VHH binders against WD repeat domain-containing protein 83 (wdr83). Designs and how they scored, part 10

Target 1, 315 residues: WD repeat domain-containing protein 83 (wdr83), of Danio rerio (Zebrafish) (Brachydanio rerio) (q6dh44)
Amino acid sequence: MAFPQPRPQAPQLPQHLWRTVDCQQGAVRAVRFNADGNYLLTCGSDKSLKLWSVSRGTLLKTYSGHGYEVLDADGSYDNSQLCSCSSDKTVILWDVASGQVTRKLRGHAGKVNCVQFNEEATVMLSGSIDGTVRCWDTRSRRMEPIQILDESQDGISSLKVSEHELLTGSVDGRVRRYDLRMGQLQVDYIGSPITCVCFSRDGQCTLSSSLDSTVRLLDKSTGEMLGEYSGHVNKGYKLDCCLTDKDTHVLSCSEDGHVYYWDLVEGSLTLKLPVGKAVVQSLSFHPTEPRLLTSMEGRVQVWGAEPEDAAENES

## First folded at step 18 (VHH; from q1 with R54K K104R)

Design s2
Fold by ESMFold2, fold request of step 21:
Structure s2 (fold): chain B 315 residues (1-315), chain A 126 residues (1-126)
Amino acid sequence: as target 1 above (315 residues)
Amino acid sequence: EVQLVESGGGLVQPGGSLRLSCAASGFTFSRYAMYWVRQAPGKGLEWVSEINYKGSNTKYPDSVQGRFTISRDNAKNTLYLQMNSLRPEDTAVYYCAKRFTYTRTGSTWEITFDYRGQGTLVTVSS
């Protein structure tokens, strides 16, 4: 028996506050969903990394071992490991369940701004103000990186891994895309220092934010600028950008206390979400649902597409 | 149907100047960052300048910084390279590009094109 396909729904945007979490970590420098979106990570200026339940808003574990602020973190696909990076110039691999440091990796000559596992969690990739990206084997006892990428002329601010590709953003105003299997590198010159990069969900576009208060969408295969999104304030902070779960909208943090949403295709501002009165430093979008995390000062907020009790009543 | 046509090369004495042009057609010029790349005799391709979409930012390697100036006129779909204080080491065929790839060859990266024009020869001889 043939069934009709569901009709497309209007895009749902996370604009309803579900929770506010006072993390008690000083400033929260980064907030991240884990791979399946059921947990969140907070990177504290107090040197701690914390793991929380998204649905309950409760602290599950605190990870202590960094000597300075934690700047970024990622969870492995199977929820068994975390990686984090810090102003202490190290990358740490953690065992989630025990809270123990599995590896503390040294080698970067400056603070480490970004870190991510590859899809299989066999390596960690880290990017530093020292201008290098370093690749670390997660299963090895060796202290040296297995690969160093040093093509950047200035600090690395952001990196993302997707399939066989590594995307990096640099203070030198370039977005670099490495094909790690074929030994190829493509460089897109944006001009202004890059603060965040990501891939579109369909893998056909790249998105970058930069200190000219502009987010740009590029065709990955041609380098054509497909969209340019502005109106927010990004002049001096490393702020996050992303795409929604279905690639319908572009989001950016802003120094004015808002998260901006633009329609990806039209480029028009759809929503200016009032988060607060301070810099919104970090955001993370749920991998599959219209749910957003924001970080401002020492607080993380969870946002949904419907009011929480309305979502419960519709289930 | 992408076309890039370089012009303005020639023979010039050391210390002289040249202005290169690149006429672009078959694509929306203002939607691309643009580049100049050169190839000296017997050598590989070398990046020599880049300019972003609106022309608000430019970048140069140390070898040409302060001597070369990239610019663009989006209304005329034209890219320029003003080359001053030319040296014999600047002798090369100059190409404009909207897309090229660095390919790893051993411990170094080499530029390869997915498209390029004929280039324009610049010869700097004492």
Scores: ipSAE 0.756, ipTM 0.902, lowest interface PAE 0.9, mean pLDDT 91
Fold by OpenDDE, fold request of step 21:
Structure s2 (fold): chain B 315 residues (1-315), chain A 126 residues (1-126)
Amino acid sequence: as target 1 above (315 residues)
Amino acid sequence: EVQLVESGGGLVQPGGSLRLSCAASGFTFSRYAMYWVRQAPGKGLEWVSEINYKGSNTKYPDSVQGRFTISRDNAKNTLYLQMNSLRPEDTAVYYCAKRFTYTRTGSTWEITFDYRGQGTLVTVSS
């Protein structure tokens, strides 16, 4: 009598509020997990980048050096370096431990909306309203970009790096995928200004959000529209979207104070998470755990699949 | 098998109009953005127009903006290109495309097709 294998428990979604952190940075424009998910980064309108403990919610370090609001940040794989970008048109490389600016890179002609390390943290990639993606060597003393990608006809709102691929979203309504090794560019025309892009974990799909209040899943190889997710409000802000750690659900920020969860395959709304009464500006999903970060106004919230007290007892 | 069949090309006088059609089969047409590209004699491939999967948004290069209109009928799996105020420089073979790839050659990007029809010839001549 084969014991009925327990029905795979429906993936638990982060819906329990663990903590709220007042960042004291004015408006938090972006929230990001670091590489291992133990720390979070907040980008503030006060021109600072801050590093926090996820578990304790305590401030660990403040990084000051930008001349205007910080719009995005990323941590290196080894947690030794941070990169950030700003409305001051610069990209900064930081030493995590000392808090010091290692490099302040200039070259963009407009505010820099997004930044990310490659996997080895040897290159920083930044996207700007000037319509360019710039690649910066983190090891070089040269202040010039090693590569400029200027195929966009409008500003770059979002970029993601996966292995040798670069994904960009532009206000021109296009998602661009660069194969940096092959020197190839794929363009998918969405039509509405793109606010956020990401890869699925398996690398087979791309996700994009746009100002028509729609999130879309595309087959990376063919460009086929696989899924459309709607119900949220995204009309006036650059809002984040992502996939869960197991690619089971799509998430999106919303202007109505909620985070929306959709089943990836069915396209149905699974959860409407109440974050607050204002625009949810940014979100970040934990790399390996069902945990979520959200930013609204000057606050960051940490969410888990279980109540926090229950999670500590299983560790 | 993916098939794209262009039609509607021909000889037209400067200032004239043509309507091109592209019949699509072998894939779910309504799930893809579609494109028109052209190749003039002795020149490389040029992007001419794009339309999203719903047909709600379109874009054109400056060379054809205001003269050409891309549209689609998803129920008929058909892509259209209305060409008005045609000029001699519009003379080319026109192709519809589901997706194309840009390949970097030196400092320039070249268009390559994943799927290419036979195209339809448009000749604009007095």
Scores: ipSAE 0.910, ipTM 0.958, lowest interface PAE 0.5, mean pLDDT 94
Fold by OpenDDE, look of step 19:
Structure s2 (fold): chain B 315 residues (1-315), chain A 126 residues (1-126)
Amino acid sequence: as target 1 above (315 residues)
Amino acid sequence: EVQLVESGGGLVQPGGSLRLSCAASGFTFSRYAMYWVRQAPGKGLEWVSEINYKGSNTKYPDSVQGRFTISRDNAKNTLYLQMNSLRPEDTAVYYCAKRFTYTRTGSTWEITFDYRGQGTLVTVSS
């Protein structure tokens, strides 16, 4: 008698508000989980980065050194380093523990919109309105980029690194995927300014959001549009999109104060999460758990699939 | 099997016009951005035009901007290139392509494709 395998429980989506954090950073431009999801990083118009405990919602460290608002940040895999980028046209490497600037890298000709470590945290990649992606060696004392990618015809709004691949989204309406090992570049023409890009967890698809209020799932290898998701408002802001930890749903920020969830396969709206009354600018999905971070104005919110009290009892 | 079949090429005088067509099969045409590229004698592949999957957005290089128009009919699985004000320098084999890619050779990027047709020859001569 083959025990009926429990029907895979419908993936639980983060919809329960756990906590709200007033970051005191002015407008929070980016919110990011660290690698293990225990901490969150915020960047703001006050020119600082802040590191917070997700569980406690308490401030752990403030990183100061940028001359203008910080637009994006990322943590290394081992939580030892942070990188950030700013309207001051710089990329900074930080020591997490000491809070000190390890490197302040100059070279971009415009504000730097996005930054990420490679997997080994040996390279920081930054994208700028100057249309370039610059790769910086974190181990070298050299202040010059090790590589400049300048194929974009307009500003880089978003970039993601997965293994040996670099994905970029540009205001020129193109998603570019670089295979750095093979020396190949694949270009997908979306046609509207890209606001955010990411890889699926399996690395087979790319997700991109654009100012036509549409999120698109593409086959990475062929460029085939596999899914189109709409209903949200994205017309004037660089908003984040992502996939859930299990690639079951697509998420997007919206200018209408909501986060939208779509079924990846069906394309149907699954959940419209009310975050607030202002633009939801940034979101970050937990790497392994159904948890979500959202930023709106100066506040960051932590969301879970279950009420907070219930989640603590299962750990 | 993916098939792209170009047609409409021929001999035309400078200042003349041609309309190229590309019949697509073997894939869901409406789910792909499409491209026209050309190769002149003795030259490498050159990007000529691109169109998104809906046909709502198009882009051109400066070399053909204002003269060429890319369009598509997703219901007919057909890509078009209207070429006006043709010049001798437009002489080339024109290809439709499903994917626009590059391969790095040294410090330069060369155009490569996942799929392209056999091409249609356009000759602009007095």
Scores: ipSAE 0.787, ipTM 0.905, lowest interface PAE 0.6, mean pLDDT 93
Fold by OpenDDE, last read:
Structure s2 (fold): chain B 315 residues (1-315), chain A 126 residues (1-126)
Amino acid sequence: as target 1 above (315 residues)
Amino acid sequence: EVQLVESGGGLVQPGGSLRLSCAASGFTFSRYAMYWVRQAPGKGLEWVSEINYKGSNTKYPDSVQGRFTISRDNAKNTLYLQMNSLRPEDTAVYYCAKRFTYTRTGSTWEITFDYRGQGTLVTVSS
């Protein structure tokens, strides 16, 4: 008598509000989990980067040094360093513990929209409205970029690094994938200005959002359109999209105050998460757990798949 | 097997017009952005036009902007390139592609096809 294999439990989606944090940074332009998901970063219009405890919702440190609003940030794999970028056209490398600026890198001709470390945190990559991606050596005292990628015909809105690959989204309507080791570039023409790009966890697909209120899943190797996700509103803002920790669902911010969840395979709307009444500007999904960060105006919210009290009892 | 078959090339006078077609098979045509590239004699491959998978957006380099129009019929698995006001410098073999790779050679990018078609020759000569 073959025991009926338990039906794969429907993936648990973050839908329970755990906490709301008033960041006191003006508008929060980006919210990001750090590498291990225990901390979150907030980028504020007040020119500051802040580090918070996810579990406690408490402020740990404020990083000041930018001359204008902070637009994006990332944490190193070992939580020792942060990088951020700003409308002041600079990229900053921070020491997490001391809060000090380690490097302030200049070179971009416009606001810098996105920044990320490579896996080893030896390089920071930044994308700017000037149409360039700049690679910066974190170990060098040299202030010049080690590489400039200028193939974009318009501003870079988003970039992601996975292993030796760089994915960029541009206002020119193109998603570009660089193999930095091989010196190769793949271009997928989407047609609408790209607002966000990311890799699937398995590295086989790319996800892109654009100002035509559509999120698209592409096969990384072939460029085939695998999925379109719509229903949200993305017309006037650079909004974030991502995949869940298990690549089961697609998420997108929306101008209507919601985060939209779609089934990756079916393309159907699974959940419309009410965040608030304003534009959801940014989101970040936890690297290993079904947890979500959202930013709206000056507030960040932490969401879980279960009520917070229930989650503490299982740990 | 992916197949791309270009047609419509020929000899035309400067100022003339041609319409190229590309018949696609062996893949789901409607799920891919499509491109035209060309190779002039003694020159490398050059991007000529691109169209998204829906056909709702197109882009051209400055060299052909305003003269060339890319379009597609997804029901017929066919890509088109309307070429107007042709110039001698437009003389090239024209290829359609669903995707190609740029490889960095020194300070320049070179196009490499994943799938190589025969192309169609366009000659613009008085």
Scores: ipSAE 0.924, ipTM 0.967, lowest interface PAE 0.4, mean pLDDT 94

Design s2
Fold by OpenDDE, last read:
Structure s2 (fold): chain B 315 residues (1-315), chain A 126 residues (1-126)
Amino acid sequence: as target 1 above (315 residues)
Amino acid sequence: EVQLVESGGGLVQPGGSLRLSCAASGFTFSRYAMYWVRQAPGKGLEWVSEINYKGSNTKYPDSVQGRFTISRDNAKNTLYLQMNSLRPEDTAVYYCAKRFTYTRTGSTWEITFDYRGQGTLVTVSS
């Protein structure tokens, strides 16, 4: 009698509020985990980037130097550097410890919507409303981009880097995947303005959200539409979407004050997380644990799969 | 096996109209954005039109905007290109594709196909 293998425990989704942080940055445009998930970054309309402890919810450092609101940020793999971008049309490289500007890079003709390091943090990639992606060498004193990708017919809303691949989403309704090593470009036409893009953890799929209130899963290699997720509201804002740490669920921000979870395979709504009454602007899923960051107005919330008291006992 | 079979090409006078069809098989047609690409004599491949998987959105380059209309019937696995107000510069072999790749060669991008049909020749001449 083969002992019924315990039904794989349903993946635990972050649904328990651990803490709320008033960031005092005006509107928080982006919230991001750092590389190891111990810290979070907040990008504010007050022109600042802030670094916080996830566990304590305490402010660690403020980074000032942008001339307008900060729209996105990323941490290097070793937590030594930050990059950020702004409506001031600049990308800044920061020293985490000193809080000082290492580089302030100019060249974009419009607001810069998204920024990310490559894996080795040797290059920063930025996407702008000017329709370009610019690659910046973090090691060089040269202020010019090392590469400009200008194939987009409208603004770049989102970009993600995975190994030697660059994924971009554009207002022109296209998802573009660059193989930077091979000099190749794949284009998938979605039709609606893209608000966010990401890779699946296994690197096999791409996820994109768009202003038609739809999130889509595509096969990266073929361009086949594998999944469509709807029910949320995304009509007027650049909202974030992502996959869970185990690629089991799709997440999206919503204008109705919720974060939506869908089963990746079935496409069914699994959870509607109540964040608040305003637009959930940004979300970030922890790289290795079922933890979620959300931003709404000037507040950031940390969510876990278990109540906070239970999680501290297992660590 | 993925198959794309273009038809509807021919000789037409300037200002005339043609309707191209592309019959798709060997893949789930309704799950792919589809494209028309053309190659004029002595020129490289040029993107002509794109349509999303639902057929709800379309895009055109300036060269054909307002003259060409891409559409699809997912139930019939067929892609269409209505071409109106044809010009001599529209003379080309027209291909339908579910995906193509841009490859950078120096300072230019070249289109390559993973799957390419035989195409259909459109000749616009007085």
Scores: ipSAE 0.917, ipTM 0.962, lowest interface PAE 0.5, mean pLDDT 94
Fold by ESMFold2, look of step 19:
Structure s2 (fold): chain B 315 residues (1-315), chain A 126 residues (1-126)
Amino acid sequence: as target 1 above (315 residues)
Amino acid sequence: EVQLVESGGGLVQPGGSLRLSCAASGFTFSRYAMYWVRQAPGKGLEWVSEINYKGSNTKYPDSVQGRFTISRDNAKNTLYLQMNSLRPEDTAVYYCAKRFTYTRTGSTWEITFDYRGQGTLVTVSS
């Protein structure tokens, strides 16, 4: 007998509040899952970076060394290193276990908005209001960047690294995608200042948010605009956007206190998640599960696809 | 088949004006940001202008800012470049593009096209 074909399952979306963390860091400018999704990083306006257990909601370590607010952070895949960037114009490489500053890297002429390791954590990439992306060797004792990318006409607001590709968003209204393997650069003109960029999980699309209160999905290979998502408010803040873990929905922070979810293909609003009554500044989607982090003012919230009681019952 | 057909070039004296057109076919024009690039004799390709999907935003390099205006008519699948106050250094073949790639050559990035029409020649000379 032939086996029956499985019925397609409805997408699971994080809409149930599991946990609230009062970070006591002033405003939390960015919230980030680590690579395995078991820990989260919070970037504080009080100049601190903190590491937390997602499951327990407990503070694990505080990293102090920046001279002004921390704007972004990333963890290495082996959980041994962190990098962070700040309005103090520096990038810091941290040893996770000791809490010690391994490197404090200078060179940007203005605040550093975004930072990420490559997959091997051999390089840190940082983007600044000075319009440059700088590549830093994590293994070298030298303090100079190994590469400077200065094609942007205005500040870099966001960057993402995937394999051989670097995606950047700029205040000049352009999304730039560098193919480091081929020595190529593709530039897609959105028009309004970009606040966040990311790749789709399957690597076939790019997503960008901009200050015209619009998130756009582009076909990476052709440049065709496949989707345009609006209804949220993004007029003055650098807000995060992302795709769900299975590329079913587009998410955006909003200045109206919500996270918006749109169906990727149809473009229709699926969920308007009430986070609070202030700007939702940052979000991070779990790498493999339908789980979402949001930051609003000094609080971080963890959201799941099922009520926490139901998830506990299911084990 | 994707086709971009530029027209409107010609000989003009310094200070003169020209309007370039680009007829697009074989793709959904309104779903692409559009661009003008040019190639002066003996030089590489240079980005000249860009316009987003609805025509609400445009950008220009300093060399043409205030003199050139890009526009589009999505109902007619047509891209335009109005060029005013033309100078001899604007002499070039002008191309419209729906996408192009910068390729690293030595220490600089040079434009290469995925698809390239013949362009339209603009000559600014007395």
Scores: ipSAE 0.744, ipTM 0.898, lowest interface PAE 0.8, mean pLDDT 91

## First folded at step 19 (VHH)

Design t2
Fold by OpenDDE, look of step 19:
Structure t2 (fold): chain B 315 residues (1-315), chain A 126 residues (1-126)
Amino acid sequence: as target 1 above (315 residues)
Amino acid sequence: EVQLVESGGGLVQPGGSLRLSCAASGFTFSRYAMYWVRQAPGKGLEWVSEINYKGSNTKYPDSVKGRFTISRDNAKNTLYLQMNSLRPEDTAVYYCATRFTYTRTGSTWEITFDYRGQGTLVTVSS
């Protein structure tokens, strides 16, 4: 009697609003889970980064030091460091505990749109409207980048690091994948300005969003377009896209105040999440759980697959 | 097996026009960005044009911009390159290709292709 293999439970999607946080940062330009998903990082027009408890929604720390709007931020794997980038053309390394600036790195000729640590947090990578990716050593006192990648023909909108690979999206309509070990560059022409890029968890695919209101899944090795996702509005803003923790669905921000969920394989719209009436600027999916962060205007929202049990607030 | 077969090359006078075609088979043509590249005698491979999956967007280097037009017919699995106002410096073997890989060797980038045709010779001469 073959025990009926439990029907793979349909992946639960974050659709229940758990909490709304008024960040008091003006427009929140990026929201990011930290490495373990217990904390969230916000950055915005007030030139600050803020660290929050996801469970409590409480402010833990504010990081001040940028001269202009902070456009992106990332946390290190061990939660000891933060990096951020700004319209002030700088990249900053922060000590999480003290809140102090460890490094303020200059060199970009324009606004820095995106920043991320490598896995070991030994390098910060930043992408700028100046068309360059700069790699910064977090351990060195040297203020100069260790490497400059300048193959882009226009601004870098987004970058992601996975192991020894760097993925970039550019306004020139190209997705570039660098193998930093091999010194190789793979270019995929999308044709529309890229707003966001990411790897699938298995590292086999790349996801890119562009200003033609389309998200695309590409096979990393062949360049074959495996999926095209549409229905959302992305025409004028740098909006985030991502995959769920299990690579089952594609998510995208939208200018119509929604987050769109698509089935990765079928390409069908699964969920249209109503976030609000304004542009959803940024989103971050939890690394291991079906939780979602969204930013709209000055507010960040935490979403879960299930209603938040009132009982966890009493502990 | 992926096959790309170029055609339409030949001898043309300066200022003349040619239309190249590339017949694709062995893969889902509409799911790939496509490229034209050329190799002149004694020179390396040069990118000539690129077109996205749907054919809605194209790009050209300055060397051919305004003179060359890349297009595609996904229903026919065919890539095209309309070349106008041809110049002697356009003399080359033209290839259709699906994907570029750049490998850095010192200070230079070398271009390799996942898939490339056998090429068609275009000679621009008076």
Scores: ipSAE 0.893, ipTM 0.951, lowest interface PAE 0.5, mean pLDDT 94
Fold by ESMFold2, look of step 20:
Structure t2 (fold): chain B 315 residues (1-315), chain A 126 residues (1-126)
Amino acid sequence: as target 1 above (315 residues)
Amino acid sequence: EVQLVESGGGLVQPGGSLRLSCAASGFTFSRYAMYWVRQAPGKGLEWVSEINYKGSNTKYPDSVKGRFTISRDNAKNTLYLQMNSLRPEDTAVYYCATRFTYTRTGSTWEITFDYRGQGTLVTVSS
C-alpha cells in the first residue's frame, strides 16, 4: 500500500497573543507558571505577589508581606504552598488558600534573586546577591537553613532544581551543578555574569543566559557547548531564558522589547516576537504545551501557538 | 580518543618564569572551557586557572592572580599557562582539564577528575 511520505515536523511556537493582563503591581519583575501550568504568579515591584487563573485570566489571590519588590516565586507541586523572595532579603512560604504567611525566613545578607521548591516541596532553595544558596526545610518549624552553599565568588542570579540536582548561575560567570545527595559539584565556566539557568526537558543539557547578550546550551555530562545563541540584547538585566516544551527552540527575553526564538540545533533565529517597547523582564514556558508568558513593565501577556477564537495580538 | 598532553615544566629558580602548554586532540577543543589544576607533593589538587570557550574571560585564585596567565589558541588546539614570579610553593605537577568535579570531603570540597595526561612537573628551588 502507498503511504504518504512523512511530513517534517514543524515547531509550534507561541506567537499569537491570547491575553493581556494589567497586573496593577507596578513593574512585574517575574512571571511564572505553576507546576501544572494552570496558574500563573506575578511578582510585583509594589511588593505584592499575585496568583491568576491562566484559563480564565482572572485574579485569584494577592499575597502581601514583603517589604520590598518581589523578585521571584514558585508554586508547590500540589498547589497548596507558594514561596517568594524579595529585595527585603527574605524568603516567604505562603499558604495558597488562606493567603497567610506560613514562614518568613531571614538570613541572606542581600537581596534574594531566585527561589524554587524542590520537586517534593520538602525544601525551598534561595539564591542571593550575597553569593549564597540557602536550603530551607518546609516540613518543620525550623527557622535556620538546613544547608548553606557558599562556593560562589559573587551573587547568585538564578537557580533551578531537578530531582537531586541543583543548578545555579552566578555573577562570577560560572554555572554550578550540585548533586545534593552525593556531595558533588560540577562547574562550567561561561565567563560572563549569568542571568538565568535551566535544564532541558530531557535532562541532558543545561541552558544559561549571560550579560554578554548570549545564551548557551551545554551538554550536562561533558560540558561541551552545543549551541550559542545571540542577536538579542542582555547587558544589564536579569533576563529569563528557557527551552520550548519539546526542546526544539531556545528562547530569551531581551532589553529591546522582544522575545527571541532560535532553532536549538541550527542556532538560527526563528522568530523575533514583538512584546512591546520596553525591556521584556521575564518569561515562563508552559511545562507541556506551546504556551508562553511574558512580562514587560506592569503587563503580562499570554501567547499561544494558534489564534484563540477571541484572541488577537494586542499591546 | 580524547588526549591532553602537558609540557613545558622544568626546574626554575624563585622569581623565574615558565610557560606550560597543553596539546588537545580527539575532541572539538573550541567547544570546551579549559582549566589548569596542580598537585603539590603531599597535597590535594588545587584549581589554578580557567578560560572560557573563546578565551575572552579568565579567572584565577588569589594564590596565583597577577602572576599566572591562562590563554588558548583554538586554531592550534592548544592551552597555555604563563607562570611568572614563581615561588617554591608553586612546585607541583600541573594538569590541564576540560572539566573537573568537586567532591565533599569532611568540611571542604576537593577536586577530582580523570587524568587525561601525565601532567608536567614544575620545580621551583634554589
Scores: ipSAE 0.698, ipTM 0.879, lowest interface PAE 1.1, mean pLDDT 90

